# Designs tried in a protein design chat: VH-VL binders against q9nrl2r1430to1533. Part 311

Target 1, 104 residues: q9nrl2r1430to1533
Amino acid sequence: GGVHELSAFEQLVVELVRHDDSWPFLKLVSKIQVPDYYDIIKKPIALNIIREKVNKCEYKLASEFIDDIELMFSNCFEYNPRNTSEAKAGTRLQAFFHIQAQKL
Below, E stands for the ipSAE of ESMFold2; O stands for the ipSAE of OpenDDE; V2 stands for 0.75 times the mean of E and O plus 0.25 times the DockQ between their complexes.

## First folded at step 22 (VH-VL)

Design gg1 (framework fv_erenumab; at its last look DockQ between E and O 0.79; V2 from the best seeds 0.72)
Fold by ESMFold2, look of step 22:
Formats: sequence, C-alpha cells, structure tokens
Structure gg1 (fold): chain C 104 residues (1-104), chain A 121 residues (1-121), chain B 110 residues (1-110)
Amino acid sequence: as target 1 above (104 residues)
Amino acid sequence: QVQLVESGGGVVQPGRSLRLSCAASGFTFSSYAMHWVRQAPGKGLEWVAVISYSGKDKYSVDSVKGRFTISRDNSKNTLFLQMNSLRAEDTAVYYCARKPSYSRATAFDPWGQGTTVTVSS
Amino acid sequence: QSVLTQPPSVSAAPGQKVTISCSGSSSNIGNNFVSWYQQLPGTAPKLLIYENNKRPSGIPDRFSGSKSGTSTTLGITGLQTGDEADYYCATWDDSLDAYVFGGGTKLTVL
C-alpha cells in the first residue's frame, strides 16, 4: 500500500541523512560556492528535495523514488573526479542505500 | 611548482581605478575556479570574489559589487581584478588564490604573494 | 567583527602544545568543512588543514584539526619558534553565500 510505502521512503531518507557520508547530498550545491556546477549538472537533486517530495506524496512508484536517489549519486560521479572526498562519499552512501533499499 | 604571482598594485587617489593581474603556472589553470582575497593593513583576511573555470560565472562580496569585476584569460593563464571607484577602505594586500572547482570543502591552495593597493588622498 | 570568532592571541613555550579555537554557527562551521591557514610574518597564507582535520602533503602531523558542533580547533604540538604566525580558520557560510574567515590568532612562542 501507498501509506506503508511512503513511510518506508521517509525512513530510508532519514537513514541516508544520518549517514556520515551524506554531506555532499544534503542540499543543492551553491552556485557561488561551486560556480561551474550547474553548467555541468542539468538535473540537480538533493536529499532535502527528495525528502520534501516524499512528504508531499509526489512519488507514485518505488521506482520513481529510487530513480531520484540514483540520479543524486550519478550527478556526484559525473561532476566529481573519482579520487575526491565527494566521489568516495558517494560510493559509500550508494552502497548503504542499496542495502537499505532491499527493504522496499 | 604551482605558482600564482600578482601584479598591478599601487597608490591611487579615491575614485580612481586599478587593474590587478595574477599569473598562474604549474597547473591546468582552466580547470579551477579562481578567487581574490584581501587583507587590510594590520587586519584579517576578507574574501572578495570568485570566477568559474570558464569565466562565465562571477560573484563578489556586496561591499565591492558594481565596482570590482573579476575576469580571466585562460589562453594566457591570467586572472584579473578590475577595481573601479576605489575607496580608502579598499586599501589592502590583494591575494589571488586557487580552489579546486570540484571541492565543496573550503581550501585555498596555493595563494600568491600579494600585491599592495593603497587608496589615499 | 568577524563571523568566525578566534582568540586574538595565544602563547606557549617551545616544545609545548597549543590549541586555537574558532567558533561559528550552524550556517557556517556546523554545516560546512573548515580549513586553517598559517600566515608567517610578511608572507602569504599557507594551507595547513582542510576538510576539518586533513593535512595536505608536507604539513607535519603535529598540526591537527577537529570540529565539534559549531566550533573547530587547531592543535599544534611540539611548538617551534618558526610556528610564530597568525592563524586563520575559514569556511563557507550558507546564509551569507560567501567564504568567511576568522579574525586571526597571533601565536607567540616564548
């Protein structure tokens, strides 16, 4: 059901936010802090936006929720070189996400 | 090996203009956002401006907005600061500084040696 | 008045340990990585610590950084007379949408 699934999405987002490696993903990148980010990343997304979409019941299918989370990681790997702290955090958080997402 | 060298400082009267240059070497200049940071005599550091790697996006602190323009020429590995309508409070040593464009951690490395701007009647 | 608050000065004898504090808010230190810079007399700032507690190559491990809540601390052990300098913390501030520096701490090695 819809209610149980939305509660599961919220619980998963909370677990992602609590993870130590969530720091690159908590909110959208500042265009002043990283002035070229939005020249490269065309579909920006972050955990605060995903959490808001869960709260507003904007995800109709689990696949839609998973797609936004995977887009978030894909943006990280597209923008950041592999040896950076950002990319390493993305790899670890994505692995954590895949484990937790099995519960959906 | 990585080096930043500022030039163009001097003594000018209020209301006049100066153009600062920062020559970069030892790294791929066009891969980095570049910054200006200033330090008034006997005082601390103040961030002034940033320009994206391509030069497309530029931002500066409110106190200099509309008066200072950051720019770059990637073919010459050079960063610029055009300073118009100079005021006494703009008196400072001006440093150029590099920050990796892909990092959201604050880390200016390296800094140039600085060029001194004095605005005095 | 600096957005990030540092003590104006600290002092200690050669061989001792000193800590330099830097206090901010949730919009800066609380949510963002901190860096520390050393400025020797008459010279440009040099990066000492990035990402709260990481040292760039060439910085000895007697320099350390830590962060707790909205505060960060630079630790220096085995003080040397060559460590006499001004030290600045820096971070991004979400509310100002700008980089901010502490007011600086003058370290005197007696």
Scores: ipSAE 0.611, ipTM 0.844, lowest interface PAE 1.1, mean pLDDT 91
Fold by OpenDDE, look of step 22:
Structure gg1 (fold): chain C 104 residues (1-104), chain A 121 residues (1-121), chain B 110 residues (1-110)
Amino acid sequence: as target 1 above (104 residues)
Amino acid sequence: QVQLVESGGGVVQPGRSLRLSCAASGFTFSSYAMHWVRQAPGKGLEWVAVISYSGKDKYSVDSVKGRFTISRDNSKNTLFLQMNSLRAEDTAVYYCARKPSYSRATAFDPWGQGTTVTVSS
Amino acid sequence: QSVLTQPPSVSAAPGQKVTISCSGSSSNIGNNFVSWYQQLPGTAPKLLIYENNKRPSGIPDRFSGSKSGTSTTLGITGLQTGDEADYYCATWDDSLDAYVFGGGTKLTVL
């Protein structure tokens, strides 16, 4: 990794956050809103956490960054049934991510 | 049909306790998070507490913390609200309401008919 | 005093259209799905709209919901006398970490 990769990660996170389907992923799920979420999802993650890791230069490889993004989507699909708005949003956002990630 | 029926309301003096019950039928009770919502006389709706499908996770609004405890018995399809150290401002109709556990966006549906709690000296 | 702000009352004649507004902030309506509830006199609330604009089964298409920015609107067309009730908006509030309701709107059918 380097300055160029860091900038690429930052830009991609910005694009993900600005996407219309980012709403399920902007921050960690509330324990009160969904009281059983953390009984099921053992490695919770969200775009704000990923953004923080980017800002702290915690990603040394593009694969590490991609792994966290994929974990975020994996969590969504593990917890949410396919017919939910969250899962549908996740499907569209993940497709967008896969296109953008080709630039990394 | 899906149905919720509250009971246990009554008139009590401040400092006393009441235990509300909500009997569920017509659906798989153990698959849903359950909520209590209350409505003071002539006022709006206020969320009170939530319990996960398994009963493991419980949360409540700050104004009732330390005094109210939500619980459930899935074997009996029943939701409970233990109310201790009752205050005048706790006077309200108390509704139990269903919400799917596996969604953040799902609304409350259905609601019970409510049970009335009156705290008065 | 409610987190979500509704007009205290609205009124219209039978057959007309009415709208009920509900205004919040970025931490609630701005970031979360909105639901609407109808409460007939002396009865429990009934789900009317969920996820901003979806109707549960059994709710007629005379009822509609819309959301824009930090506000939401309930629309009722072909107003009937049986629509006279209190209506509440509701959503999740990220800052309060709680479910929040509007103050309610009393709809009178003239």
Scores: ipSAE 0.775, ipTM 0.913, lowest interface PAE 0.6, mean pLDDT 95
ESMFold2 (binder alone), look of step 22: mean pLDDT 94; pTM 0.952

Design gg10 (framework fv_erenumab; at its last look DockQ between E and O 0.75; V2 from the best seeds 0.75)
Fold by OpenDDE, look of step 22:
Structure gg10 (fold): chain C 104 residues (1-104), chain A 121 residues (1-121), chain B 110 residues (1-110)
Amino acid sequence: as target 1 above (104 residues)
Amino acid sequence: QVQLVESGGGVVQPGRSLRLSCAASGFTFSSYAMHWVRQAPGKGLEWVAVISYSGKDKYSVDSVKGRFTISRDNSKNTLFLQMNSLRAEDTAVYYCARKPSYQRATAFDPWGQGTTVTVSS
Amino acid sequence: QSVLTQPPSVSAAPGQKVTISCSGSSSNIGNEFVSWYQQLPGTAPKLLIYENNKRPSGIPDRFSGSKSGTSTTLGITGLQTGDEADYYCATWDDSLDAYVFGGGTKLTVL
């Protein structure tokens, strides 16, 4: 099911990117925009990076793909307080992801 | 009340140096990234530099790289801008402004009253 | 010359509504939160709107912000003489890797 899984991952990433709450996650945080981000977040990741990994077939298991997505959300919640727009967007997007991930 | 007060401005000749200070009060200074923004006479606002809450990470606009250095002393609640090799185009009111370091999309708030730097022959 | 484009000036009579536009691109307004600043004559800028349409404490609701595509608009209703000032939009630009401001708009209350 490698080809099928790849397609499923690709489709899910597309859906995540198109989601209204994807804006905090589309690309890596700029060091200039948020100068302390990488002092706190040690494993930065974003949807564009995940998409590239999918395209390169780097995910052999669904769990690996899910782990990266969860890492992305974990980073968001670690850096952003709950009352921030980023955290709120992350909460909604993660919920969406969890629903879609059940299809994997 | 949150307050920022700039100082150190003045009139200098081109090539000279000047050091600006920004005294912060009314908030936990060490928890916020700080910025410098300048405004040339009769012109708009231009972002100059940013420094992280700890002072470890600092960046500046290309036009001042190699000449200006942003720094801070959290023990004194003070932000600095060391300006070397000053040019006429550096003439401006210089504002310090606060931006929460833990909030990605937080706008500048508050601003200091500004300190005037004039570079002329 | 500014990355974000604003009209140089707008004017209206007291009590009227005015709008100030700010046009950018996909690398800035299109992808980032926009803030607006009011600068009264001879004073420092003051945050007026953040995250496109949110007002800081103390800013009356006659000030509003909206964003669509690569443009944003500041709205001022019930115009007062005290609103005469310069207004600046601002955001992050991913292409320039810098914070950017509009050229500013001078609001005159007739």
Scores: ipSAE 0.813, ipTM 0.927, lowest interface PAE 0.6, mean pLDDT 95
Fold by ESMFold2, look of step 22:
Structure gg10 (fold): chain C 104 residues (1-104), chain A 121 residues (1-121), chain B 110 residues (1-110)
Amino acid sequence: as target 1 above (104 residues)
Amino acid sequence: QVQLVESGGGVVQPGRSLRLSCAASGFTFSSYAMHWVRQAPGKGLEWVAVISYSGKDKYSVDSVKGRFTISRDNSKNTLFLQMNSLRAEDTAVYYCARKPSYQRATAFDPWGQGTTVTVSS
Amino acid sequence: QSVLTQPPSVSAAPGQKVTISCSGSSSNIGNEFVSWYQQLPGTAPKLLIYENNKRPSGIPDRFSGSKSGTSTTLGITGLQTGDEADYYCATWDDSLDAYVFGGGTKLTVL
């Protein structure tokens, strides 16, 4: 909701983008590079989209922001087998997110 | 033993058509996106086309757009490349290749032995 | 010609080491995983390195890969006459929406 929460969302998104394990999540997956992706993942989302939603004040509740971030990780684990570099990066970034989200 | 075997190459005149086949064995063919890559004589490798595991989504390089159609028959473990309106510049060895289905996979493994297409007048 | 630039040839004696460079841009090598392929004379390409520096099963550790910025390097130590081949780097290019290969490097073992 208020100005305090929106500043916290912005800070958290910046920290996620700067994290070394953000590389699978920075932008939406290319449908040419990964032609199967959008047949499997029906609610695609990425950090650049979440950042834009924060900048436009589209999140009214912290739960809405957290839901989009968790959806991003859920998509990663749904599409990528557990032993892939993508899934491992997702696990590490999600753990980092949970620590940082305690500040919300 | 994971294996890909291409066939259907030959010598044709410009403007004619060929259909290439790639027979897959030793893996679950319907779980992988499949690709065609070509190599002109004395030249390097050029990616040509990809098809999703279901066959629903297909993409090709601009130089063959509208002329080449990638397809697959998962019940026969076979990948195809229909090549229409062939040009001299399409002369190459054509390889089929498998790529793992995860977000940023760039590794093609395995490759078939290739089939040669020669387009000459 | 090639989006990814490789030297056209390199050579070294048996037992020596050689490196093969591959230079690209931020639209490809800078932000995407690189793979390397060996193509022995008259044969299909064979995967040698994936994800910048990983070796598939059966590839000996004398083959190595590295990536820095927009460049990648294949290293081969303990060179053998059977290593004489063409070597290609490959990656995805986000600007072209295509997989791209380097122009290839012919390794001669003398």
Scores: ipSAE 0.680, ipTM 0.884, lowest interface PAE 1.0, mean pLDDT 92
ESMFold2 (binder alone), look of step 22: mean pLDDT 91; pTM 0.932

Design gg11 (framework fv_erenumab; at its last look DockQ between E and O 0.60; V2 from the best seeds 0.65)
Fold by ESMFold2, look of step 22:
Structure gg11 (fold): chain C 104 residues (1-104), chain A 121 residues (1-121), chain B 110 residues (1-110)
Amino acid sequence: as target 1 above (104 residues)
Amino acid sequence: QVQLVESGGGVVQPGRSLRLSCAASGFTFSSYAMHWVRQAPGKGLEWVAVISYSGKDKYSVDSVKGRFTISRDNSKNTLFLQMNSLRAEDTAVYYCARKPSYSRATAFDPWGQGTTVTVSS
Amino acid sequence: QSVLTQPPSVSAAPGQKVTISCSGSSSNIGNEYVSWYQQLPGTAPKLLIYENNKRPSGIPDRFSGSKSGTSTTLGITGLQTGDEADYYCATWDDSLDAYVFGGGTKLTVL
């Protein structure tokens, strides 16, 4: 990573946040709202955190950025049963991400 | 049938203690976070407390922090609310409720029928 | 007191449709799923609507929910005298770190 690559990461994050299916992923799950979440999900991540890492230039490689995005989806599928609205949104947003990432 | 049944309500003087119980049946109790919600006479619903499925993590609204303790015994499928230093404003019907464990779930289903706590001289 | 605002009462004749509004903010309804509860006189609340517009098994399709921005609405068609109850909206509030309920709406079927 350089500056042009970080601009691409920012563009991808903006597109993910704008997507209708981003709602489960915008911020971390509240430990009071869902007290069991952090017993199960040990590497929590959300779009607002990924966006901050892009803004602070914390990604050295494109693979590190992609790994955080995929971790976000993996956490969703691990915690939420497949028939839930959260898991269905995750499936659709992940497919959208793969399409957008190919354009870079 | 999924069912929750509260007990332990009564009339107590201010400053005294009371312990509520909620017996669960018809579902895997140890797989769900459990909640207490109360309703003062003629008033609306107020969320009080939550406990994680293992009992490890407990949270409550500020108005009862330090006075109320939520707990559970998964071997007996029972939820508890220990209420210390009771005040007149704690007078309410107390409901236990289950919430499904999805990352954005907000719905309570089912509710118990409630147990009445009256704090008065 | 509640951060979610509902009208105190609403009424309509048998067979008619009624809507019950619930107004909140971006810290609650704007970003969180809404649920609706029916509380018949002298009974516990019962879930009517979850995830803004979904019905649990056993709730007839004459009950509906919708959400727009920071507001949500419960719709009831084909009103029956058995629908006389208090109705509550509920959601999570990020600012309070708590579940919040509306103040309740008393439905009278005249």
Scores: ipSAE 0.590, ipTM 0.853, lowest interface PAE 1.4, mean pLDDT 91
Fold by OpenDDE, look of step 22:
Structure gg11 (fold): chain C 104 residues (1-104), chain A 121 residues (1-121), chain B 110 residues (1-110)
Amino acid sequence: as target 1 above (104 residues)
Amino acid sequence: QVQLVESGGGVVQPGRSLRLSCAASGFTFSSYAMHWVRQAPGKGLEWVAVISYSGKDKYSVDSVKGRFTISRDNSKNTLFLQMNSLRAEDTAVYYCARKPSYSRATAFDPWGQGTTVTVSS
Amino acid sequence: QSVLTQPPSVSAAPGQKVTISCSGSSSNIGNEYVSWYQQLPGTAPKLLIYENNKRPSGIPDRFSGSKSGTSTTLGITGLQTGDEADYYCATWDDSLDAYVFGGGTKLTVL
């Protein structure tokens, strides 16, 4: 049940973080680096935040966990044009995630 | 043609104030984040401050916090740097530089010709 | 003392190839795009390379950029006298939460 799901979430986050295309998603975008980012993205999220939520057992359902991961990718595609390295990395990482998420 | 032209530099004593301006032309100024970068005599480049396209968000390097304020007037296509409590180590050529919004990857392009600020007793 | 380390100077004869290195860490070059700037004597910096290896319009293809790990390299082939300048690498540093530049490299054409 819950313990098993928590372990699965934790493992999946670890795999996402270790992925070569995780670099745009490891932590929240710096306000200094991209000062207009938060004018566009209203629900910022990153893998470190998701990891913390997992560790705190904030996800009661797999759907909640998946929703946050999808939000992370959605933010990336909303802000970054498709031809950017961030968007391309996001595309690959999301595909990886979708495969791994089937195990949840 | 895209162009940035700085002005307002000069020679001042420590503790005094200067206000630099950067006039932009040849592009939609209000669509770009703008930066100040400085270069001390015979030294390298140092990032100073950034302001978002709307002017809502602004940040600066720690060494100038509380003393320098970046601002902009989009109706006049002008970027500003208010420099208060100037110190000798603030002596430098000050460049304004453009950075496109909606991208993490863009670099500084173009740069203005720079305006010289000299702080000495 | 710069966060990014460049050699102070390099030199070569006209027509030769030169490389300028820029060494950083995982908090900057390792995870961020690198740009290079050319500063001719008495002039403002000019963007030479962005996003590690892309050239702005107007920059000839004899200028190239490459990145590996926590280091980047600027390559200049067919060296010309007009290439004599200072060259700076730049990127974002996550730990400092700031844009950072290398110390600069003076290129002398012999």
Scores: ipSAE 0.741, ipTM 0.910, lowest interface PAE 0.6, mean pLDDT 95
ESMFold2 (binder alone), look of step 22: mean pLDDT 92; pTM 0.938

Design gg12 (framework fv_erenumab; at its last look DockQ between E and O 0.86; V2 from the best seeds 0.77)
Fold by ESMFold2, look of step 22:
Structure gg12 (fold): chain C 104 residues (1-104), chain A 121 residues (1-121), chain B 110 residues (1-110)
Amino acid sequence: as target 1 above (104 residues)
Amino acid sequence: QVQLVESGGGVVQPGRSLRLSCAASGFTFSSYAMHWVRQAPGKGLEWVAVISYSGKDKYSVDSVKGRFTISRDNSKNTLFLQMNSLRAEDTAVYYCARLPSYSRATAFDPWGQGTTVTVSS
Amino acid sequence: QSVLTQPPSVSAAPGQKVTISCSGSSSNIGNEFVSWYQQLPGTAPKLLIYENNKRPSGIPDRFSGSKSGTSTTLGITGLQTGDEADYYCATWDDSLDAYVFGGGTKLTVL
């Protein structure tokens, strides 16, 4: 909604980017590095894209912002096997996100 | 037992063509993107090309783009590299290699034994 | 002309320790996993280290990897004459949109 809610979204995305486990999520997966990724993941999203959507006021509801963040984690768990460093980082960052989101 | 075996190397004149094959066994070949890496005599390793598990998406380094075509036949567990308009600079041992199936993979394992391509006048 | 810089050669006596450095940038080593390969004379490369510091099955613990900032290091202790080989670091490079290898380091055990 209003400017105060948008400031909260911005601050939350900044906290996510600063977290040590953000490295799999900073930008979209390269199609050359991982040519199969976009055959499996149909709604790609990353922190840089979410940050741009916040900056452009594209989120009308807090639920839309939360949905994009959860989609980001869901994509990670769908593509990467559970024992990979990517999936483990996703689990830890998602837990951090849930704690930070409760403070809203 | 995971294994990759290249074949099809040889000695050819500049401007000619050659087709390399890589036979895969011991893993579900159709579940992995596959790569070619080459090594010129006495030189280091150079990544050449990648193909997606379905064969739908293909990428090659600029030095071979338009001349080399990577392809695969998943029903025969075989990877290919079609090399056209060969140049002396293409002289190398050519390896096929697999990457683990996850988004940040950079560890090629296994490698084939390599097949030698010599382009000479 | 390698994106990743390795010393051309290193040497040490049997039983000693050696390290092999690999320098890159934020577009590669700084933000991507590093792998290391051993190439014995006349053979194909073999994976030694993946994900910066992990060893695949069959690689003895005297081989180790580390990463700090934009640099990575392969460590080898208890050197044996059979370790005489070329060693390559490798990673993904975001700016080139390509996998890149270091120029290689020839290890001589004398």
Scores: ipSAE 0.739, ipTM 0.899, lowest interface PAE 0.8, mean pLDDT 92
Fold by OpenDDE, look of step 22:
Structure gg12 (fold): chain C 104 residues (1-104), chain A 121 residues (1-121), chain B 110 residues (1-110)
Amino acid sequence: as target 1 above (104 residues)
Amino acid sequence: QVQLVESGGGVVQPGRSLRLSCAASGFTFSSYAMHWVRQAPGKGLEWVAVISYSGKDKYSVDSVKGRFTISRDNSKNTLFLQMNSLRAEDTAVYYCARLPSYSRATAFDPWGQGTTVTVSS
Amino acid sequence: QSVLTQPPSVSAAPGQKVTISCSGSSSNIGNEFVSWYQQLPGTAPKLLIYENNKRPSGIPDRFSGSKSGTSTTLGITGLQTGDEADYYCATWDDSLDAYVFGGGTKLTVL
């Protein structure tokens, strides 16, 4: 890691957040809104949490950062059926991420 | 045919209790979170409470916390709302409703026909 | 007083188009799916629109929904006498951590 990697992580998170398909991932799912979510998803994560970890320099390796992003998508696909708007958004955002992640 | 049928409404004095029921049919009841929504006479709709599919997680609007308890019996496809320490402002038609969506669901479908609760001295 | 603001009433003649607005904030409509409900006199609410602009089966295409920014609009074309009802918008509010409804709009068919 280093300043350059940190900047790369920050930039990528900014790009993910600004993407049109980021809405399912901006923050953790509300327990009240979806009361069964946390019965299924055991390692919840969201872009705001990942951003915080980036800001705190918690990612020492690019692989650690990528793992959290992939976990975020994995959670989405585990909970949401393929035909849902959330899953479709996740599919598109993940594809975008995979392209951008090549720069890391 | 997905259907919800509420019952248990009535006229009670303040401080008394009522227990509402909602009988579900036409779908796998145990797979869905269920909600109560109420409507005061001549007023709009107000969300009241939600219970997870298993009944493990329960939440309610602040105005009824400590007084109302949502529960369910999946073996009987029935949703309940225990209402204690009733107040005049609790007077309303009470609807049970299902959210058919998954994460970040916002659409209630279907609704029961409602059961009327009147709290008056 | 409702978190979501609707006009109290709208009216039009049969065959005309009407629109019902619903305004919120970034903590609700701005970030969440919006649904619309029709409530005929003396009946329970019925889902009309979900996820901003989708119609459940059985809802005619005369009904449409749109969302822009922190506001949403219900459109009804070819107005019929049977459309006379109360209409409510609804969504999730992230700040309140609760489902919220508009105050309702009474549609009168002249």
Scores: ipSAE 0.753, ipTM 0.907, lowest interface PAE 0.6, mean pLDDT 95
ESMFold2 (binder alone), look of step 22: mean pLDDT 89; pTM 0.895

